VHH binders against o28486. Designs and how they scored, part 7

Target 1, 243 residues: o28486
Amino acid sequence: MIGIIGGTHILEIKVLKDVEETRIETPYGTAEIDVGRVDGIDVAIIQRHGKRKDKPPHRINHAANFYALKSLGVKYVIGMGSVGALREEYSLPSLIIPHDYIDFFSGVTIYNDSLVHVTPGFDEYLREVLVEVARKISSFPVIDKGVYFQTRGPRLETKAEIAMIKSFADCVGMTAGSEATIARELGLSYAIVCTMDNYAHGIKNQSIDYREIVEKAKENARECLKIVEEAVKKVWEEKIQRT
Below, E stands for the ipSAE of ESMFold2; O stands for the ipSAE of OpenDDE; V2 stands for 0.75 times the mean of E and O plus 0.25 times the DockQ between their complexes.

## First folded at step 1 (VHH)

Design M21 (framework vhh_7pa5_2; at its last look DockQ between E and O 0.54; V2 from the best seeds 0.00; counts 0 for: pae O 12.3 > 2)
Fold by OpenDDE, look of step 2:
Structure M21 (fold): chain B 243 residues (1-243), chain A 120 residues (1-120)
Amino acid sequence: as target 1 above (243 residues)
Amino acid sequence: QVQLVESGGGMVQPGGSLRLSCAASGFTFSSYAMSWVRRAPGKGPEWVSTISSGGGSTSYADSVKGRFTISRDNAKNTLYLQMNSLKPEDTALYYCAKTFWEGPEVTHYWGQGTQVTVSS
């Protein structure tokens, strides 16, 4: 079984066949997981913001989510998300598969009552898979390396904040660092493919109305999903089926 | 009150087969994924297998993959573990497992366990 974590855009896209809704109670809380198949491959998918969209970024229980996946025997988790671009030279929409991240603020961890230190990061194998798949099937430009800067949310960043973080990162989001940290702490492999849907505040002016933003986001989400589906197949073939 | 009652264990020779059962009560069985865990002598608990609430998805530890099959009958509130090609390393007390989060605490429910011994 391969894990998938995505945002609210997944709610409007049929990802799984033969889907079963399940609740997994973990030491860190309850996670809602849909289990099913992607092209015959067993997958478990988590909507990080909740099915009811009632989990803003700062309230996502990452520990429960990833623990639940682990408890189902998941070893590989593929994330999909939307981020703001911190580089005006990026052509949007584009895809970015970050190779590292900065998260100074979330403080997310499963180690709340013990002294354990891990060095977190994205899984390089999964990154390679995502990059390869994206380049093969996506029409979007692919940024195969980049630093993901995580903010807490739920609010967007001020211009001053963006002006600061753009010196250190390539995209900005609210969840991928937390997910990567928890994944590592739990011994799971995790990487994420992100759609850059918009420029971060103050990077580049975009004149887009609300309707257009929503439609573009949906389109980008669909594109991202195609990549994730193919990535799942590849991981399955290379790491799971043959073992 | 949550109750899990395992059965079906026994002694078999290497290469033999056993089928474990777990009778569950005290909660909505069909709403939750269920797992088997085992504890070998002198070792900590080891996860063996998990099955989704509806039975559509299953997962296995690498050590048992291809040999064990987890299944369930929601109408009977029963969890099963078919164990084939048993090895001495499979010797353990096998538990049906369900975890609940209740307030600030998590509760792990295991049955009394059923002993599986694989020996020539």
Scores: ipSAE 0.000, ipTM 0.227, lowest interface PAE 12.3, mean pLDDT 89
Fold by ESMFold2-Fast, scan of step 1:
Structure M21 (fold): chain B 243 residues (1-243), chain A 120 residues (1-120)
Amino acid sequence: as target 1 above (243 residues)
Amino acid sequence: QVQLVESGGGMVQPGGSLRLSCAASGFTFSSYAMSWVRRAPGKGPEWVSTISSGGGSTSYADSVKGRFTISRDNAKNTLYLQMNSLKPEDTALYYCAKTFWEGPEVTHYWGQGTQVTVSS
């Protein structure tokens, strides 16, 4: 079984069959997971904001979500998300598959009472799968690496914050750094494909309208869904079918 | 108030079979994934198997794959584990769990447990 974790549009995976809504209680809270099949392949899908979209970015229970995936026997988790572009030279919409992240603000960990050090990062194998698939089938430009800067949310960043961040990163979001950290702590392989849906505050001389950002993210999410669906097949063939 | 009551354990010779049952109450059984977890004397808990809410998806630890089968009857609020080709290494207290826990901070189970002893 392969894990998929996404935002608002993850549940629109059109090729998903035999869907069951399943609740899993973890030491960190209850997660809601849809289990089903994509082209005959068992998948477990999480909408990170909750099925009722009642978990804003700062309230996402990353530990419960990833522990629940682990409890179903998942070893590989493919993420999708929406990010703001930090470079004027990027065309929008486009895809970015980050190779690293900066997360100073989330402080997420499953280790409340133990001193455990993990080396953080995205899984290189999954990242390479996402890049290869995106290059083959994407209708958007593909940016095959970058640094993801995680902010807390739910407020958008100020112009001053973006002016500082853009010197060190390529895109900004509120979730993938937390997901990568928790996945690594649980021994899960995780990587993410992101749509760049807007320029971050102050990158261009344009007003930032939250509703416009949301609508563009919805429209562009279908591109990530295509990539995720094909990546599932490739991971299954290379890592699971042969087991 | 969650209650899980395991049964069906016993003593069996290597190569034998046992079927464990777990009667669940105090929660909407049909909405939750369920797991079997075991603990051998002096060892930590080991995850054995998980089944999705409707039974359409199952997963197994590598040590039991091909030998054990997890199933459920939502009309009876009951979880099962069919254990075939039992080995001495399968000797443990088996727990029915509403959740799967793995790591240093796990200290309790939802059920009382049922003892499986594979003698020889």
Scores: ipSAE 0.290, ipTM 0.684, lowest interface PAE 3.8, mean pLDDT 86
Fold by ESMFold2, look of step 2:
Structure M21 (fold): chain B 243 residues (1-243), chain A 120 residues (1-120)
Amino acid sequence: as target 1 above (243 residues)
Amino acid sequence: QVQLVESGGGMVQPGGSLRLSCAASGFTFSSYAMSWVRRAPGKGPEWVSTISSGGGSTSYADSVKGRFTISRDNAKNTLYLQMNSLKPEDTALYYCAKTFWEGPEVTHYWGQGTQVTVSS
């Protein structure tokens, strides 16, 4: 089984079948997971903001979510998320597959009562799969590496904050650093592909046709979903069915 | 007041079969995924298998794939493990679990276990 974690668009995976809602009790709380199949491949899907869209970024129980995936036998987790662009030279909409992250503020961990240190990061194998698939099938620009700056949320960033972090990172979001850290602590492989549809606050002031931006963002999200679907197939073929 | 009561363990020869049962009470059984966990002599807990709330999705540790089958009957609040082609390495105390825990465990969600011994 392969894990998928995403935002509001994740259940739009067109080939998802036999969907069953299940709750999984973990030492960190209860997680809600949809189990199903993508082209015959068993998947476990987490809506990170909750099925009722009631978990803003700072209230997501990352430990429960990833532990629940582990409890289902998941070893590989593919993320889908949204980010703001920190580079005005990026064409939008586009996709970015970050290779590293900065997260000073979330403080998420499963090691609340013990002195344990991990070296975190995005999983290189999963990242390579995402990059390969995205380059093959995406009709929008693919930024195949970058530093993801994680803010705590739920508020968006001020102009001053963006001006400062632009020197250190390429995109800004509220979730992927937490997900990568918890996955690493639990021994799960994690990487993420992100839609990038807007410039972060103060990066670029020019406007274009608003209706065209909205329609291209919808297509970008659907392309991103196709990338996740194909990545699931590739991981299954290479890591699950190879024996 | 969660209660999980395992049964069906015993002694069996290598190559034999055994069916474990787990009677569940004190919670809405049909809403939760359920797991089998085992503990061999001198070892920590090992995840064996998990089944989704409705039974539509199952997963297995590599060591038991093709030999063990997890199932559930939500009308009877009962979890099952059919174990075929048993090996001496399968000797363990088998727990029905509402949650799997790697490392230090929270036994509030486990039963007392049923012993499976595979020997000539």
Scores: ipSAE 0.203, ipTM 0.651, lowest interface PAE 5.8, mean pLDDT 87
ESMFold2 (binder alone), look of step 2: mean pLDDT 82; pTM 0.834

Design M22 (framework vhh_etentamig_d1)
Fold by ESMFold2-Fast, scan of step 1:
Structure M22 (fold): chain B 243 residues (1-243), chain A 123 residues (1-123)
Amino acid sequence: as target 1 above (243 residues)
Amino acid sequence: EVQLLESGGGLVQPGGSLRLSCAASGFTFDDYAMSWVRQAPGKGPEWVSGISWSGDSTYYADSVKGRFTISRDNSKNTLYLQMNSLRAEDTAVYYCARSGTLYEDTYVHFDYRGQGTLVTVSS
């Protein structure tokens, strides 16, 4: 079984069959998971903000979500998300598949009562799968590496905050660093494909029609969905079917 | 520096009307799309309506289509929401928001929002 974790549009995977909605109680709280099949491949899907869209970024229960995936026998988790671009030279829309992250704010861990050190990072095998798939099928430019800067949210960053972090990172978001940390602590392989449809505050001063912003976000999410669907098939063929 | 100040809320009977206003200052108003967002007691924020920088394009949540009208006066740096056929479920604090960009598609993120104005619909 392969895990998928994303935002609003993750539940719009059109090829998903035999869907069962499941609530799993974990030591860290309850997780909502849809289990089903994509082209005959067993998948477990999490909408990170909750199915009712009631969990803003700073309230996502990362430990419950990833523990629930592990309890279902998941080893590989593919993420998708939206990030702000920190480089004016990046063409938007584009995709970035980060290779590392900076997270000083979330403080997430499953180890409340014990001292356990993990080596943080994204899974390099999954990252390479996402890069290869994205380059083959994406109509957007693909940035095949970068440093993801995690903020807590839910507020957007100030211009001064962006001026500081752009010296050290390539994109900014509120979720992937937390997800990578918890996944590593639970022994799960995790990587993410991110859409850059917006420049972070202060990188550019843009005037855009509101409808265009909403429509761009939806189109960008669909681009990522195709990549995630194809990545699931590749991981299954290489790591699960052959095992 | 950026300020958004809402007014026009109050108590109204079901089927009644209210017009909300938002006075904007500290930025070039006609460079930005603007929105109205509401938050009912004990619930999360709900995007209600949006308007382009020029005022030529308007957008509405399905819950308010046909009942609410968003407009702006760029010469006065003011955003408006005309609310007709009000229902008990429209009871909320209404916020004027300068439209930002999305970092995550699950929630609409706004650059700035005001202090809000309370609308209570009850008999």
Scores: ipSAE 0.006, ipTM 0.185, lowest interface PAE 10.5, mean pLDDT 83

Design M23 (framework vhh_7z1x_3)
Fold by ESMFold2-Fast, scan of step 1:
Structure M23 (fold): chain B 243 residues (1-243), chain A 120 residues (1-120)
Amino acid sequence: as target 1 above (243 residues)
Amino acid sequence: QVQLVETGGGLVQPGGSLRLSCTASGFTFSDYAMNWVRQAPGKGLEWLSGISWSGGSTSYADSVKGRFTISRDNAKNTLYLQMNSLQPDDTAVYFCAREGFTHVSLEDYWGQGTQVTVSS
């Protein structure tokens, strides 16, 4: 079983079959998971903001979500998400598969009163799978590494905050650092493919028609879903089907 | 070993059309997504359009959407960019690229480019 965690449109994977909506109680709370198949491959899917989109970034229960995936026998988790671009030279839309992160603010851990040290980071095997798949099938530019800066949210960053952050990072978001940390603590392999959907505050000045923004968001989500679907097949063939 | 060669540039009047070609060698062309990017005088690189390995998915930057069409012929190892309704601000050197932006660098299997000038 391969795990998938995403935001908007993750539940719209058209090749998903035999979908079963479920709730899994964990020591950290309840997780909502859809279990199904992608081309005959068992997958467990989490919409990180909740099925009703009622969990803003600072209220996501990362420990419950990833513990639930582990309880289902998941070893590999593929993430997808939306980020703000911190470099003026990046074109929108584009994809970034970060290789590292900075997270000073979330403070997430499953170890509330125990001393356990993990080596933080994204899983390099899954990251390489995502890069290879994205470069092959994506029609967007693919940035094959970068530093993801995690903010707490839900407010957007100020101009001054972005001016500071852009000196140390390539994209900004509110979730992937927390997901990577919790996944590592639980012994799960995790990496994420991100769409760069907007420039962060103060990077560029551009006004766009609202309906046009909505259409871009839909197009970007479809691109990411195709990458996730193909990555699931590749991971299954290389790590699960063999042996 | 890996080589990309752009052709088809030239001088064209505003409102005119031009078709660029990029021939690929040294790798299995049909296994890779391809991109068109440009660099205007005194400006950085701008991504314009991308196409998946099979041609089944295409994407365009807002500045060219509706005016430019990307296509490919995998049997000929060739990538195309059909440019219509050309404007003076489309004046740039146009490059094709295998893979996405890793860093904005000509050493990442970019060709030497083809000059497009839109002027009366």
Scores: ipSAE 0.008, ipTM 0.430, lowest interface PAE 9.3, mean pLDDT 83

Design M24 (framework vhh_8cml_1)
Fold by ESMFold2-Fast, scan of step 1:
Structure M24 (fold): chain B 243 residues (1-243), chain A 124 residues (1-124)
Amino acid sequence: as target 1 above (243 residues)
Amino acid sequence: EVQLVESGGGLVQPGGSLRLSCAASGFTFDDYAMGWFRQAPGQEREFVALITSSGGSTDYSDSAKGRFTISRDNAKNTVYLQMNSLKPEDTGVYFCAKDLSFFETGSVFHTDYWGQGTQVTVSS
């Protein structure tokens, strides 16, 4: 079983068949998870914000989500997300598949009272799968590496915060660093493909058009869904197929 | 059904103050971020202020910082926007919004529901 974790548009994946909607109780809380098949391959899908969009980024229960995936026998988790671009030379929309992250703010861990050290990071095998697939089938430009800066949210970053962050990172988001940390602690392989849907605050001096942003993000999510579907097939063939 | 009803708009002179209210019904109010947007004639709808579902964290557009204050009363299912030092540039229809979800980008927002709006006119 391959895990998929995404934002508000992940549940629009049309190739998902034989769907069973479940709630899984974990030591860290309850996770909402859909189990189904993509091209005959067993998958477990989490919408990280909840099916009601009731879990803003700072309230996502990363430990419950990834523990639930582990409890279903998942070893490989493919993430999908949306990020703000920190480089004005990036064209939008585009895809970025980060190779590293900075997360000083989330403080996530499954080890509440014990001292356990892990070496954090994205899984390089999954990252390479996502890069190869994206370059083959994406209609968007593909940025095959970058540093993801995680903020807590839900407030917007200030211009000064973005000016600081852009000196050390290539994109900004609120989820992937937490997901990578918890995945590593649970012994799961995790990587993410991200759409760059907007420039972070202060990178460009544009007014925010709510309608344009919503429609662009929805359309851009479809691009990531194609990449995720193909990546699932590749991981199954290379790591899970028995013979 | 979800309903958002704005009130408190009106005509004021530059330098004046108004307090807008948004009465919410049909959902669990304290589970959702709430915000205010505005639209001037011939312009796009722009973000003004946000307040989170918990902790009372707030954020403001550059034009609103230092002049406007967003607050909420969960017992009354109501969001407020206190507007001070109003300028002609603040003229527009002000909309209450439910379920202000930031994309995972940190600098972008969306909403699943708008109110009908309340007119604010700042003119001498």
Scores: ipSAE 0.014, ipTM 0.254, lowest interface PAE 7.6, mean pLDDT 82

Design M3 (framework vhh_8cml_1)
Fold by ESMFold2-Fast, scan of step 1:
Structure M3 (fold): chain B 243 residues (1-243), chain A 121 residues (1-121)
Amino acid sequence: as target 1 above (243 residues)
Amino acid sequence: EVQLVESGGGLVQPGGSLRLSCAASGRTFSSYAMGWFRQAPGQEREFVALISWSGGSTDYSDSAKGRFTISRDNAKNTVYLQMNSLKPEDTGVYFCAKTYYDEGVTHIDYWGQGTQVTVSS
């Protein structure tokens, strides 16, 4: 079983068959998971913000989500998400597959009473799969590495915060660093493909039509979903299929 | 499912003030961010102001900074836009919107029907 975790548009995956909606109780809380098949491959899908989109970034239960995936036998988790671009030379829309992250403020961990050290990072095998698939089938420019800066949210970043962050990172978001940390603690392989849908605050001095941004984000999410679907097949063939 | 109803628009002279209100239906108003957007004749909708679910954080377009103030009353399921020092360039239909933030991007779930603001001498 391969895990998929995404935001706003993940539940629009149209190729999912034999769908079973489940709720899994974990030591860290309850996770809502859709289990089904993509081309005969067992997948487990989580909308990180909840099915009603009622969990803002700072209230996502990362431990419950990833523990639930682990309990279903998932070893590989493919993420998708939306980020703000920190480089004005990046063309939008585009895809970025980060190779590292900065997360000073989330403090996420499944270890409350134990001193356990993990080596943080994204899974390099999954990252390479995502890059290869994206380059093969994406119509967007593919940025095959970058540093993801995680902010806490839910507020937007100030211009001063972005001015600082852009010196050390390539894109900004609120979730992937937490997901990578918890996945590593649970022994799961995790990587993410991100759409860059907008420039972060202060990168460009132009008015943004948010109606247009919302419409573009939906279209961009569909591009990302195609990458995720193809990556699932590749991971299954290379790591799950025993023959 | 969520219905947004704007009010408070009208005709005002340059330098005048207006206070817009947006009443939201539903029980989850306090759990999401709200924004104000505007659309001038022949133009696309543009961002004006945003307020977080708790009211603890606000953001403004460059044209609105120092002149407009966004606020909310979660007990009344209402968001407000206080507009001061109005200019002819502020003329347009003003929409409130239920927003949802997914990582680096603000998404709009629902739009109100809009209220007309006209600034003319």
Scores: ipSAE 0.000, ipTM 0.184, lowest interface PAE 15.7, mean pLDDT 83

Design M4 (framework vhh_etentamig_d1)
Fold by ESMFold2-Fast, scan of step 1:
Structure M4 (fold): chain B 243 residues (1-243), chain A 120 residues (1-120)
Amino acid sequence: as target 1 above (243 residues)
Amino acid sequence: EVQLLESGGGLVQPGGSLRLSCAASGFTFDDYAMSWVRQAPGKGPEWVSGISWSGDSTYYADSVKGRFTISRDNSKNTLYLQMNSLRAEDTAVYYCARSFYEGPVHMDVRGQGTLVTVSS
């Protein structure tokens, strides 16, 4: 079983079949998971903001979500998300598959009362799978490495904050660093493919209509979904089917 | 022993053209993406362009898109950058870099650089 965790548009995976909605109680809270199949491959899907979109970034229960995936026998988790671009030279829309992250603000851990050190990072194998798949099938430019800077949210960053962050990161978001940290603590392999949907505050002074932003985000999510679908097949063939 | 040697830099007038070359040795050239990176006087390095291992995919910084063309000849282990419509702001030392991928990515080896001056 392969895990998939995404934002608002993850539930639009059209190749998903035989879907069962499930609620799983964990020591950290309840997780809502859809279990189904992609091309005959068992998958478990989480919408990180909740099915009712009632969990803003700072209230996502990362520990519950990843513990629930682990309880279902998941070892590999593929993430997708939306990020702001920190480089003027990046063309939008584009995909970025970060190789590292900076997370000073979330403070997430499942080890609240004990001293346990994990080596943080994204899973190298999953990251390479996402890069190879994206390069083969993406209609967008693919940026195959970068540093993801996580902010707490839900407010957007100020111009001064972005001026500071862009000195040492390539994209900004509110979730992937927390997900990578908790996944590593639970012994799960995790990597993410991100759509760069907008320039972060102060990178470019372009006005965009609200309706255009919404429509572009939906189109961008579909490109990301096809990469996730193909990555699931590749992981299954290389790590699960192989005997 | 990995070696990257840039050439083709020089003085050119605004609006002019220049072609840079990078000769690679000591590794299987067609197994790697390649990039061009520049560093202007008093500034940090800026990724300019990247090309996949096969040459099928190319990427450019917005500042050079439409003016510069990256290409490679795997039979000659050589990377090229054709620079057209040069501007004073293109003045920099240009470095050839071996990359894992063709975008603005981790570069594990870079050459000694070739100076491009766009003046007068």
Scores: ipSAE 0.000, ipTM 0.105, lowest interface PAE 20.9, mean pLDDT 82

Design M5 (framework vhh_7zox_3)
Fold by ESMFold2-Fast, scan of step 1:
Formats: C-alpha cells, sequence, structure tokens
Structure M5 (fold): chain B 243 residues (1-243), chain A 118 residues (1-118)
C-alpha cells in the first residue's frame, strides 16, 4: 500500500476506484483516510486539512496522519502541496521537488517522553522518482531541487520575513517540513512534489492575496495529481511488486 | 449546528441598491472565510464575493466596483452592499461559509432572491 497526502484538491479531483472511507485511532488522535486503488494499486489517501477542511496548517495532526499510514502497512508516502516562490527568476506556474528543508517553527515530534535523534530529510529514492516522472509528463517547468522553508501559518509571511529567508531557501510553505520530520521518526519514506503558485510577499512588487493563491493552487493541482498517480505506479513496480 | 440565514433580497429597479445580510450561528464566525454565491435563472452557481476574518476581500469581475462585502464579527453577521444593480444581477444569493484555510464553501444558507427589473 502506498500513501498519498495532499491538500483539499486531492479529494476534489480524485480518480480512485473502490474507495472506502476509514477512521483510524492512533495514540496521537484520529486520522481520516480513504483507502482505494490507483490503476489496481492499493493506496491510502489523506487530505491533510481534514475531510471537513477544518484543520489549517498549524493545526494539522501530522503524528496521527503518519502513524495511521504506518498502521496500514504503508512504507512510502508521496506528498503534494502548494508553495510560494522565493526566486524572481522562477516562472509560474512551475513544479519544485525540494531536496531539503528548514523548519525552526513547528517543533513536531512523536518523541515526547524519550530522547531520539533522527537524521532529517526527504527520501532521496522517492524524490528521484518524482523528478523523473515530472520531467517525463509535466507541462510545467520542473525545478528538480530546492530548499523548502516551512513557516507556521496560517498567516502569510511579511515582506521582512521573506527578505530574510530568500537568501537560503527556494520556496516557502507550511507543511512539508513537519511531514518529513514525522515520517522519518516513524521510519516512513516521504517526498513531495510542489506547485509554485505565487511569488512570496515582496518578490514581485505585487500585493499578496490569499484568495488568488488558493485559486491558482486549485488550477495547478491537477498537474501534481498526474505526477503522483504515475509515481505511485513506479514505486509499486520497483519496491513493492517485486518483493 | 451550523445555520446561515440570509435576508435583504427583493425587487429593485436598475441602478438601485440592496443590502443583503446573513446571520450565522453554530460555529466561531470570526474564524471562517465568508462569502456570497449567486445562481441566475437557468445558469450555474457563480461566486460573487468573499471576505476573510482579517478583512481582505475578493470580488468577481462582474461586480467589482459596484458591490462591497463586509462582516461584523461581534454580531456574527455578513453583509453585501449591492449598488448600481443591473438586470444581469437577478439571481438567488446564497451566504456561504468557507474553510479557515481555503475559500471553498462547505455550508450555504437557503438563499435570498434578488430581482432587478423595471
Amino acid sequence: as target 1 above (243 residues)
Amino acid sequence: DVQLVESGGGLVQPGGSLRLSCVASGFTFSSYWMGWVRQAPGKGLEWVSDIYSGGSTGYADSVKGRFAISRDNAKNTLYLQMNRLKPEDTAVYYCARGEVYHIDFDYAGQGTQVTVSS
């Protein structure tokens, strides 16, 4: 079973067969997961904001979500999300598949009562799968590496905050660093393909508008879904079918 | 239990004004995006305007400069001031609650009819 985690658009444009809605109790809370098939391959899908779309980025229960995936036998989790571009030279819309992240704000961990050190990062195998698939089928430009800067949200970043982070990061978002950290702690492989839907505050001398960001993300989400669907098949063939 | 109750619709002549109100209950009103969606006779739903808890607003091009959305978080009430009304604005107007993170509405009221006719 391969895990998929995305925003609201993952449920709005789903192409799943044999879908069953499931609720899984975890030590960290309840996760809502849809189990189904993509081209005959068993998948478990999480809408990270909740099925009622009631969990803003800072309220997402990353521990419950990823623990639930692990409990279903998931080893590989493919993410999709929307990010702001930190470089004026990036054309939008485009895809970025980050190779590293900076997360000073979330403080997420499943280790509340013990000292455990994990080596943070995205899974390089999954990241390369996403890069290879995106280059093959995407109609958007593909940026095959970058540093993802995670902010807490839900507010957008100030111009001063963006001025600070743009010197050492390539895109900004509110979720992938937390997801990567918790996945690594649980022993899951995780990587994400992101649409760059807007320039971050102050990059293009335009006012930043949350509504416009959401609408661009919705228009662009289908591009990520094509890539996720194809990546699921590739992971299954290379890591699951032959074992 | 979530409730949205619209009022303020009616018959008005072209060039006239109407103010729609929507009273919300059953949720923390100040935490949600709120908006107006309309359906003209024989047509699909059209987004009209929205407003987030911090006050930022959006408008459809067809109503920009003529309509103004506002909210009173202390009264759990959403408003739409409609000026310089056109026959093309004739529709049932629905108050809608949006997600804290997204603009997609997850609940709508029963609607209020606006008819612009001479």
Scores: ipSAE 0.000, ipTM 0.146, lowest interface PAE 14.6, mean pLDDT 83

Design M6 (framework vhh_7b18_3)
Fold by ESMFold2-Fast, scan of step 1:
Structure M6 (fold): chain B 243 residues (1-243), chain A 119 residues (1-119)
Amino acid sequence: as target 1 above (243 residues)
Amino acid sequence: QVQLVETGGGLVQPGGSLRLSCAASGFTFSSYAMGWARQVPGKGLEWVSYISSGGSTEYQDSVKGRFTISRDNAKSTVYLQMNSLKPEDTAVYYCAKEGAVHVDMSDYWGQGTQVTVSS
């Protein structure tokens, strides 16, 4: 079983079949998971904001989500998400598959009362799968590495905050650093493909049309969905089917 | 504290009509896009319609010509007029507030209202 975790549009995967909605109790809380199949491959899917999209970034229960995936026998988790671009030279929309992250704010851990050190990071095997698939099938430019800067949210960053972080990072978001940390603590492989569909505050000045922003986000999510679908097949063939 | 409360669902026969309402509070309603999404039993969520702060509308292809989204800024309410309902429109319908795009949570959902189209 391969895990998939995404935002607002993850449940719109076209080839998803035989969906069973499940609630899993964990030591950290309840996780809502859809179990189904993509091209005959068993998948477990989490909408990180909840099925009602009622969990903003700072209230996502990362420990419950990833513990539930582990309890289902998942070893590989493919993420998708949306990020703000920190470099004016990036064309939008585009994809970025980060190779590292900076997360000083979330403080997430499954180890409440014990001292356990993990070496943080994204899984390089899954990252390479995502890069390879994205380069093959994406109609967007593919940025095949970068540093993800995580903020807590839900507020947007100030211009001063963006001025600071743009010297050290390539994109900004509110979830992938927490996901990577918890996944590593649970012994799960995790990587993420991200859409850059807007510039972070202060990178470019532009008038905002919210209808356009919402529609672009929906269109951009479809690009990531097809990459996730193909990555699932590749991981299954290389790591699961052969074992 | 953002709060969305949907009403207007119910049981109707094929070809019937329903009007859904969403009462919003906890934010400056007129400044945000609003939308509707639905969750079909046993399937994922799908977007149905959006309306911008300025009144521009977008629809999913399967509902174009049958559904109409509108808003009343004075009442902080968004509506979905559903005509020519089909059994496949049976779903829980959620009201959504548009968020910031760079977060992967672009919309806040309400509690939902059940629409059942059956004979």
Scores: ipSAE 0.000, ipTM 0.207, lowest interface PAE 12.5, mean pLDDT 83

